# VH-VL binders against q96il0: the designs that were tried, part 319

Target 1, 167 residues: q96il0
Amino acid sequence: APERGAERRDTAPSGVSRFCPPRKSCHDWIGPPDKYSNLRPVHFYIPENESPLEQKLRKLRQETQEWNQQFWANQNLTFSKEKEEFIHSRLKTKGLGLRTESGQKATLNAEEMADFYKEFLSKNFQKHMYYNRDWYKRNFAITFFMGKVALERIWNKLKQKQKKRSN
Below, E stands for the ipSAE of ESMFold2; O stands for the ipSAE of OpenDDE; V2 stands for 0.75 times the mean of E and O plus 0.25 times the DockQ between their complexes.

## First folded at step 12 (VH-VL)

Design K37 (framework fv_ebrasodebart; at its last look DockQ between E and O 0.26; V2 from the best seeds 0.00; counts 0 for: pae O 3.7 > 2)
Fold by OpenDDE, look of step 12:
Structure K37 (fold): chain C 167 residues (1-167), chain A 120 residues (1-120), chain B 108 residues (1-108)
Amino acid sequence: as target 1 above (167 residues)
Amino acid sequence: QIQLVQSGAEVKKPGASVKVSCKASGYTFTEYFISWVRQAPGQGLEWMGWISAYEGYTNYAQKLQGRVTMTTDTSTSTAYMELRSLRSDDTAVYYCARDQSYLPRGHDYWGQGTLVTVSS
Amino acid sequence: QAVLTQPPSVSVSPGQTASITCSGDKLGDRFAYWYQQKPGQSPVLVMYEDSERPSGIPERFSASNSGNTATLTISGTQAMDEADYYCQAWRSSTAYVVFGGGTKLTVL
């Protein structure tokens, strides 16, 4: 019985972008595009006196970012892998080598590649639909907590003004 | 009142399949996800997967990939979990649970549990 | 799989404060959920989003997060609080739910 080689699912290395903002930064930083996801990571500022609501908002934003990064990193890798396999398979079927006579990587024409894209999109349709749904839900939650934090900040400012008037 | 009512206890032989039902009431079924969680005797909670009640999107625990199938019937507000190729180590109480909406997934309502016993 | 680690057991005297920890990678950036399970019963959500209580959960229950450790705190522990407690988190990369191993709380 041939040992089915455990296809090492190349899990995209959790390349936490080692982008470290300056220690004295009081704002969010945007890093360069991640090499796998092509998404720019945001380094979220953590206030010294972060409220529980602010912390929740930050966590939600961070989690959503991580989710996005991982999703697209995996999708891009899968896409690249499947694209390459498709090309190789088609070239082989045509009796063509992987390289042209000029030594360049052999490619398929636009029509053949269109078939690949259609197949890929069809295969991943449910995954993309799930992604879109979850994206909207997450952003809705973020927006909701942004509103709560804004209200909390207003309330705190009002309390401080009242305390200053009473002294 | 929000309720999740599960089907009754099952006794199965190794290699057989079991299908557990979970009927939801008291809320809009299609707006939520249903998770399935199992608990072997004297053991902790093990997440099996979730399903979107409306779209039928599923996500299964890696350990159960290929053996578990989750489905929903929106007309009856019922979720189903089928586990195939049963083994003795699949003996557990199986729970359905409602996931919270819009936020990271926690389980705010649980079924009463269904005991599945796998014995030769 | 990222595993949430809990102490297998915690003992506390009535009226004292019980603390149950849950440790996991990147838990500081995620929400923790806590469940109480009594023998022969379904789990009950006692804490969500780190520090929020569902309706009907006593105020003596609280939760906090520090780094990669979430902590469930029960102030003024009562005999009725004797149960198994599980932490739970959401794994963003896989959309998996992950439970801790559970902690048996004994009220002596």
Scores: ipSAE 0.033, ipTM 0.611, lowest interface PAE 3.7, mean pLDDT 86
Fold by ESMFold2, look of step 12:
Structure K37 (fold): chain C 167 residues (1-167), chain A 120 residues (1-120), chain B 108 residues (1-108)
Amino acid sequence: as target 1 above (167 residues)
Amino acid sequence: QIQLVQSGAEVKKPGASVKVSCKASGYTFTEYFISWVRQAPGQGLEWMGWISAYEGYTNYAQKLQGRVTMTTDTSTSTAYMELRSLRSDDTAVYYCARDQSYLPRGHDYWGQGTLVTVSS
Amino acid sequence: QAVLTQPPSVSVSPGQTASITCSGDKLGDRFAYWYQQKPGQSPVLVMYEDSERPSGIPERFSASNSGNTATLTISGTQAMDEADYYCQAWRSSTAYVVFGGGTKLTVL
């Protein structure tokens, strides 16, 4: 479908966008970023005559997307919580309050925040390693089912040829 | 052989807490999720929540939000479920069950169940 | 939020075919699973991925899932198949799990 012109805008306040799916579509389509995971979901097309094998492939792709969204939603929440805790802990160690004299949220400089990012990555290395393992295994399974669907489609075309010849 | 061995039966008073353990053996613990499922006498299966054995992330049934905590100890391949503020209608057999994290195999192995009785 | 509805009971004669249904909105869009539970025992997985059978489960067990309905079928039903049967949708790896209310299969 053609993209809407320059007038398409994100009108949602702070971190929420409005989404209006196409009214008629025979294709998969990609929606706006999910609020919690920041991932763009694929909305899968369901054809009228989907075979059982095609259904299983679609279900596996859908389930993998949901798993991925859940992982990143959880990681985003953990990141936010640990970042706040780190800032509060470092401000307390420096003898500073949570707010400046002007009432603004007290912050750490970029060098100090770099310590947080390194610590967070180190603490979460095992989680990301297991996520990458599962991501690979899921995508291997999806590829295998794609091969099965391709063979099914070839087989159906060969059967259709044989029916025509036998008439 | 794959086994999930749960802690023994418990009798509790209303308002108390219970913590059930589930020791896994015979497989790679970090490749699976652990679900907790309960069954009141004469009733069906009620899903309580799951925990990722490798990440420690949880998802709890809405009905139990705020009363349940699930944890794992990967060094002992053990999952735990704690239910707080017990009521008489929490009397049930509590099961742990595994689900493979990346293939759609379902809950293929179940613990033997732990009877928790809540009575005055 | 999903609800899976099963008939409370199904009766069948030995050697006949038993069918147990599980109904839910758009259930055919999800993988469906089936569990057998005999009195005093833990549930046992008997079907997964809509129609796949674990090793050790007799070939007389089969299943399908389409539209709003999944069906467990037991051909040549035997007395030892008498049990409660539960359907399940969704997996712990995807966020949440839903069980049906259960169906008591009796073999008369």
Scores: ipSAE 0.500, ipTM 0.778, lowest interface PAE 2.3, mean pLDDT 84
ESMFold2 (binder alone), look of step 12: mean pLDDT 90; pTM 0.936

Design K38 (framework fv_ebrasodebart; at its last look DockQ between E and O 0.23; V2 from the best seeds 0.00; counts 0 for: pae E 2.6 > 2)
Fold by OpenDDE, look of step 12:
Structure K38 (fold): chain C 167 residues (1-167), chain A 120 residues (1-120), chain B 108 residues (1-108)
Amino acid sequence: as target 1 above (167 residues)
Amino acid sequence: QIQLVQSGAEVKKPGASVKVSCKASGYTFTEYYISWVRQAPGQGLEWMGWISAYEGYTNYAQKLQGRVTMTTDTSTSTAYMELRSLRSDDTAVYYCARDQSYLPRGHDYWGQGTLVTVSS
Amino acid sequence: QAVLTQPPSVSVSPGQTASITCSGDKLGDRFAYWYQQKPGQSPVLVMYDDSERPSGIPERFSASNSGNTATLTISGTQAMDEADYYCQAWRSSTAYVVFGGGTKLTVL
């Protein structure tokens, strides 16, 4: 019985960019593109006197970013895997090896690859629809909390002005 | 109504394997992750790992690496957790729980639990 | 492994306010979730995203986050609130889910 090689199910890459902004930074930083998602991570600045609303907003932004990173990392991995499987399958069907006579990785022509892309998009259509839906939901939530934070800041400024006038 | 229904209680000997099933209903199975959490008698909750229902990507707790395998069957909306090389300290109630998509967020729905007893 | 620390037990009289804390590294950067577990039952989500209540959870349940400490507050505690409470978060670096050690709430 052939030992079914334990297919090392690729663990979802923990894509937290190790990029650390300078400790004295007072602004958000953009890191280099992540190797899996190809998305540039943002390191959010944390104010010393962060309000609960500001913290919630920051957490929402951070989570949304991580959600995006994870989604695209997974999509890219899936795409790469399925693409490779497709190529191998087609080459095998053609009686061709995985390598050319020159030792290069054998590839399929543009027409054959077009079939792969169509199939991949069709297969993942629903997933992309759900992604888009959630993307909008998350961004609306973020925008909403941005508004709340803005109002809070205005209110705090007004209170401070009143206190200065009373003294 | 959203439900997670787990397989029944299991009694196993040390060194054996157990496979617990979790059938999901009432929602789109492929949109969510499934986490597995266990609880030894009188102990707290211990996260074991999660699986993406759609892609089948997994992330296992370090303590269980090499012994646990999580799988999904999208056609039946069922998640499976296999634990191998069972020990007495693996005696616990095992729960499946639904996570939000792509991130291990809070678990809004839980299975009823499956008692796995490992005894000589 | 990131550990969330909870008090092992909290006792309150009926009608009083119970507070259960959960502390952990970088918990200020992540949302906290809270679960109630009664004996012989599955955990039930009682709070999510630090301070949001699921449908069906009484208004007497609230939660907040300050720095790296999450707090579950039960105002007007009732006998039915006696249970084990667990906080939960996840770690971005590993995508691990982490539970607190649990807090037994006793209503005296």
Scores: ipSAE 0.678, ipTM 0.868, lowest interface PAE 0.7, mean pLDDT 90
Fold by ESMFold2, look of step 12:
Structure K38 (fold): chain C 167 residues (1-167), chain A 120 residues (1-120), chain B 108 residues (1-108)
Amino acid sequence: as target 1 above (167 residues)
Amino acid sequence: QIQLVQSGAEVKKPGASVKVSCKASGYTFTEYYISWVRQAPGQGLEWMGWISAYEGYTNYAQKLQGRVTMTTDTSTSTAYMELRSLRSDDTAVYYCARDQSYLPRGHDYWGQGTLVTVSS
Amino acid sequence: QAVLTQPPSVSVSPGQTASITCSGDKLGDRFAYWYQQKPGQSPVLVMYDDSERPSGIPERFSASNSGNTATLTISGTQAMDEADYYCQAWRSSTAYVVFGGGTKLTVL
């Protein structure tokens, strides 16, 4: 299901007013789950006067999202492939066919499958360790650039206020 | 210093296989992907695929799917590319190049290239 | 199957500014990279992340990427800049790397 949250427009507290442009023109939104990764992608807003720093941040976030979706899509495919190979191998070891008498795909019971799940988790431990490292590195870099963009926007607001006062 | 050193030139007949090695040094091997890029005589660069050094995850150019296998050995910091069922149009210089794993950097270091000649 | 299109050649006089283009659908939504290759040598990265210059690359190299076009610009072009130049980008969720066809820069 789509998880698109409407950004709440800021409202002034009682007795105090401030100007808040509509958030709808200035926000990202979250789309439905990707079929292969099961992750919900962010659809990034591209402002008309995007600074070089803002553009770099947006591209880094987009690349990181795609990297993450690729990892989990590949992990899901690997899981499915290795599960089927495990079942085929164990059926061959037991001298059984790949299909039941009714033509249905033969499988193993939950106790027999427990060996697969333990083996899969063990094989993929290193992949998940490196994935966590790289996820941390990417999110640290993105957070750093988000801070730089925030400072740039504050500086531009101060410049606008100084220019209007001098006019 | 960072280096990618490839195995020597090879001459093969059509239908054979070739396996090119790429030994990395001067950096943490598991933090980078290795891309393989080939260049036929007088032609441009053609990306063949890449492999994550730690995941073993590969992504191959669709033209080569089914004929190429890329592997790594993290204990020796070495990447391998095997191309099977060679044809005469596989004659090229084969490069390995490291690629950013988790920050956009491009192919910042390249091997010296390995000439593979396929002659009948 | 994605295509990055470059002009096959660009000629420039020494000291002049050379511009090499790389065109692809929505290329400005991706990071673009540029490589220099001299005869008998491996490619060398000369620009990354659209406009960033690696350490050791002369300041006369610059680049931009917007819309459907990335551009490598060499100001004050020198004879040593004569080489083939390739653009490169990533395409979509498949993590597919694409090179342009290459541009031969001739310095007369």
Scores: ipSAE 0.404, ipTM 0.718, lowest interface PAE 2.6, mean pLDDT 82
ESMFold2 (binder alone), look of step 12: mean pLDDT 90; pTM 0.930

Design K39 (framework fv_ebrasodebart; at its last fold request DockQ between E and O 0.25; V2 from the best seeds 0.49)
Fold by OpenDDE, look of step 12:
Structure K39 (fold): chain C 167 residues (1-167), chain A 120 residues (1-120), chain B 108 residues (1-108)
Amino acid sequence: as target 1 above (167 residues)
Amino acid sequence: QIQLVQSGAEVKKPGASVKVSCKASGYTFTEYYISWVRQAPGQGLEWMGWISAYEGYTNYAQKLQGRVTMTTDTSTSTAYMELRSLRSDDTAVYYCARDQSYLPRGHDYWGQGTLVTVSS
Amino acid sequence: QAVLTQPPSVSVSPGQTASITCSGDKLGDRFAYWYQQKPGQSPVLVMYEDSERPSGIPERFSASNSGNTATLTISGTQAMDEADYYCQAWSSSRAYVVFGGGTKLTVL
């Protein structure tokens, strides 16, 4: 009975970039591209007197970022895996080895790869539609809370001005 | 109505395996993740792992690495959790729960639970 | 592993306000979720994203977050609110879910 190789289901590496901004930073920092998602992570600044609305906004932004990172990391992994499988399958069908005579990794021509891309996009179309839908929902929510935070800041400034006029 | 219906109670011997099913209905199965959570008698909730219903990506609790396997059947909208090398301390009610997509968010819908008893 | 700490028990008289805390090192950066579990039943989501209520959850349930502490508040506590309450969050570093140890709410 052939030992069914335990397919190491590659757990998508939770590659939270360990980029830490300077402790005294008063602004958001952009890290280098993540090795899996290829997205640049943002480290959000945390004000000393962060309001509950500001905190919620920050959490929404952070979560949305992580959602994007996870999505694209998984997509890139899937793409790479399926691409490799496609290449191997096609080479095998052609009676070609995985390596050229020069020892290089054998590849397919642009036309054959075009078929892969078309198939991959078709297969993942629904996934991309769901992603886009959720992307819009998240960004609308973020924008909404940005507005709330802006209003809160205006209101707080007005209260402070009134208190200074009363003293 | 959104429902998660789990398989019935199981009694197993130490060293055996158990496979629990969770059939989802009332929503698009492939849009969500499924988490598995267990609860030993008189104990708290313990997260076991999650699976993406669409991609089949999994993430397991470190404590259960190597012993747990989660799978989905999209054609039947069913999630499965297999736990191997059962021990007495694996005696618990096992729950499937729906998570939001791509991130292990809060669990808005839960199965009724499956009691797994591991006894000699 | 991230740990969420809850008091093991909270007792309140009917009509009083119950407060259940959940403390964790990263709760300032993550949303907290709250579940109610009655004996022999599955957990029910009662609060999500720190302070949002699912449909069907009474208005007497509220939640807040301050720093690394999430708090579930039940105003005008009723006998039917007697249950175990669990907080939950997730960690981005390993994309894993963490539950608090649970709090038994007793209505005296």
Scores: ipSAE 0.701, ipTM 0.877, lowest interface PAE 0.8, mean pLDDT 90
Fold by ESMFold2, fold request of step 13:
Structure K39 (fold): chain C 167 residues (1-167), chain A 120 residues (1-120), chain B 108 residues (1-108)
Amino acid sequence: as target 1 above (167 residues)
Amino acid sequence: QIQLVQSGAEVKKPGASVKVSCKASGYTFTEYYISWVRQAPGQGLEWMGWISAYEGYTNYAQKLQGRVTMTTDTSTSTAYMELRSLRSDDTAVYYCARDQSYLPRGHDYWGQGTLVTVSS
Amino acid sequence: QAVLTQPPSVSVSPGQTASITCSGDKLGDRFAYWYQQKPGQSPVLVMYEDSERPSGIPERFSASNSGNTATLTISGTQAMDEADYYCQAWSSSRAYVVFGGGTKLTVL
């Protein structure tokens, strides 16, 4: 399953102004693939002086990542379970056992497995429609708060620059 | 306008099962998870599990795994919670509550509660 | 499963400020939610997303969440605020809901 709804920042956050060595990071970073969802989690950096808006944005992004990982973990489990059930049902219809003479799991040919993939996609179509709806709504909310954070940072930089000139 | 209306109180014997319904109205049912939360007399809230109305996926509290089943019927906008192998310590008020799937605003609407009494 | 710990009770005089805490490991990394429950009634959401107040909840209710502790604060506490209060958070990416044990607020 492709990584879906997982976000990478399109621009560096304010943390780009400070370099972090490999042993310590001042940036979001990507971890290894999650064994259930197959998605690579973003590990979000928590800056020392995070504003309330910055905190809300980070938590919304974290919540959305967890929601996305939950959906794909559940889809992967459903796919695996339904695949085994389909194979078992088709082998039983053919009068075959679940294992070959060598003791390995019996399986179906590519044409027979294509029936499974078609049926699985059809069964899950409505779930994917609702997933896409919620993904869009979540990303709209995140983009909204990204805009608010950007404006907050511009205002703070202008205030500091004017204060510096008046000194 | 938004309502979660639960089925009526029930009295059960130990070992029986109970199925509580939660009918939703006044909102788009598929945009919300339904959580089931119970409260024993004089005790706090105990989360039992949630179900996604659109995908049917569930997560149950560990202590209830194997005894609880949650389902939905989207054509009637109704969620169901079945608790099997009832014990006297399952006596509680059972609530359903919605939680928005795309903006985590919390459990903003709750059913009226269903008292389930388990006694011999 | 994660645990959210609340004091069993808090007592305040009318007009004073009540503070109810909710402690959990790295709770400040998650959104915290607060519910009010009066006797014989269903819970009512009073704070969400750490510090946001739903429509219809008086301005005397506020909340914060940082580190390991979320705090519900009721300023100018009134007799009608006497109730049980529960905090709530979502746990891991396998998406469990966790409630605190509850706090009885008494106004005397």
Scores: ipSAE 0.505, ipTM 0.781, lowest interface PAE 1.8, mean pLDDT 84
ESMFold2, look of step 12: ipSAE 0.433; ipTM 0.747
ESMFold2 (binder alone), look of step 12: mean pLDDT 92; pTM 0.947
ESMFold2, fold request of step 13: ipSAE 0.483, 0.433; ipTM 0.771, 0.747
ESMFold2 (binder alone), fold request of step 13: mean pLDDT 92, 92, 92; pTM 0.946, 0.947, 0.946
OpenDDE, fold request of step 13: ipSAE 0.570, 0.599, 0.626; ipTM 0.824, 0.836, 0.838

Design K4 (framework fv_ebrasodebart; at its last look DockQ between E and O 0.24; V2 from the best seeds 0.47)
Fold by OpenDDE, look of step 12:
Structure K4 (fold): chain C 167 residues (1-167), chain A 120 residues (1-120), chain B 108 residues (1-108)
Amino acid sequence: as target 1 above (167 residues)
Amino acid sequence: QIQLVQSGAEVKKPGASVKVSCKASGYTFTEYYISWVRQAPGQGLEWMGWISAYEGYTNYAQKLQGRVTMTTDTSTSTAYMELRSLRSDDTAVYYCARDQSTFPKGHDYWGQGTLVTVSS
Amino acid sequence: QAVLTQPPSVSVSPGQTASITCSGDKLGDRFAYWYQQKPGQSPVLVMYEDSERPSGIPERFSASNSGNTATLTISGTQAMDEADYYCQAWRSSTAYVVFGGGTKLTVL
């Protein structure tokens, strides 16, 4: 019985781009695109007097970002792997080598690749549906907490004005 | 009702392998991640890894790299954890747990646990 | 591996407030989760996302975070609250789940 080689499912390295913004920055920073997800990471600013609501909002944003990074990193890896396997399989079926006579990587035509894309999208349809659903839920939560933070800030400003009038 | 039902207790010799199953019910299995956590007698919780039930993506604790394999069967809504090259220090209760979302974070439902005893 | 640090034990009298801390690097940047485990039982989620309470968990359970420290607070502690409590967080750099060492809560 041939030892089914334990296919090392390459876990996409969680390469959170170690983009470190300048320490004195009072703003969110956008890093370069991540090599795996192709998403630009955001480094969120942390206020000195961050409220619990502000912290929760920041954590929600951070978690959502990490979720997106992980999802797309894995998706891109899977896509690349399956694409390569598809190409190899089709070339083999055609009796063609993996390389052309010129030494270039053999490719399939646009029609054959269209079949791959269709199949890939069909296969991953449910995954994308789950992703979209969760994306909306997360963004709704973020928006909700953005509203709460805004209200908190207004309230704090009003309290400060009242205290200044009483003194 | 959401339930995770694990396989029964196992007794193994050093060097052997164990495969624990975790059957999920009461929810859409493919929408969630499953984590495996173990607890040695009188010790704390130790995370072993997680698996995406849909994609089969896995992430294993560094300590267990090369010895652990997690898999899922979507047709039966069952997660599996195989631990190879068992040692005496692998004696523990093993738990499967569902993550709260389609992203690994907290665990809202737990299996009843499976005792794995490694003895000579 | 980033370790979450908990006190090994906390003792409280019935009706008093118990506080269990969990400290870890960058815990201020991620959500903490809390689990209760009674002897011979599976862990039960008691708090999620720092301060959210699952359905069925009593209101006497609350949680907060300050900087890199999460705190589980049990107000009006009851004998039934005697258990081991574990904090947990997700590590963004590795996508690992990390547990604290656990805290044994004794109700005297």
Scores: ipSAE 0.613, ipTM 0.839, lowest interface PAE 0.9, mean pLDDT 90
Fold by ESMFold2, look of step 12:
Structure K4 (fold): chain C 167 residues (1-167), chain A 120 residues (1-120), chain B 108 residues (1-108)
Amino acid sequence: as target 1 above (167 residues)
Amino acid sequence: QIQLVQSGAEVKKPGASVKVSCKASGYTFTEYYISWVRQAPGQGLEWMGWISAYEGYTNYAQKLQGRVTMTTDTSTSTAYMELRSLRSDDTAVYYCARDQSTFPKGHDYWGQGTLVTVSS
Amino acid sequence: QAVLTQPPSVSVSPGQTASITCSGDKLGDRFAYWYQQKPGQSPVLVMYEDSERPSGIPERFSASNSGNTATLTISGTQAMDEADYYCQAWRSSTAYVVFGGGTKLTVL
């Protein structure tokens, strides 16, 4: 029920009648992109009657989100660092300075930059293999707990149905 | 039998560096992160950082960023922590501990600790 | 930076129940972990993932985590339980590990 009271009432300062959490929603939220990882974080809703199993599932998802953000934040920083190192190394072998005559950062041509991208992908292949391994392990575990939560809810529904038949 | 065995105690002067080793046995080394945790005399536990055992990714405590380097050698199942520009307040027992890389399930095995004393 | 606050000490009589709290903003959104440390020894994991007990830890150890507070509970406390206890969680903004300041459990 949408309510805009807006009346002459200076007597009831704190009537919080909402059942929703402090995030003002009964749903998970997707936030803005993280500046380091470029991933959009999920802001998880915590229901009032969350079972221990539901709580564990939510926490596994939160930890996986943080792990994923760490990986991509680190990968983005490594990419930027190694790109600059590659450019500076190649400029040095060409006898060129790090700045152009205008003071701008010197760069390499497209073919030379393609060499960087190939080397970066090759160097980081095993790191991405480990990321994928852990991603699959995490997804399997989360799916397992989603199944356990689903069974718990079915069982509670059947218990409630049996109680109603006994009335 | 899972075991983490650390290098022996060290005495250092301010400004020096120290490198502590942590040799793992009894488990698949590359499936765990190694955390380094220190404890000053009479004080609590202070997390220093962790490293993937395959040397892919490290994360250091903000206080130590720029002074600490963590590495691993998978051929010997050994983790290393180097702390540079030592100060007297770096005097502590330094522990290595493992945590599962898939989901952090807590530091279930710890090394015996390495006392590093920094004195003039 | 995020802080996990523990009482500096807790005293209990043998056979009684000890409760050690760990407080942090939205700590119930994270898994909490508990470690026992006796003098001159390395820490030992005694509870993980809020309420799970590792193999070899006595059943008298239990734990919970809800809201802003995680609690380690030791029922039937014995003299051998006298130790320092630390809680631990991940810090949300940078995924760093955070330890509480520690609680000295004394069994009188």
Scores: ipSAE 0.480, ipTM 0.745, lowest interface PAE 1.8, mean pLDDT 83
ESMFold2 (binder alone), look of step 12: mean pLDDT 90; pTM 0.931

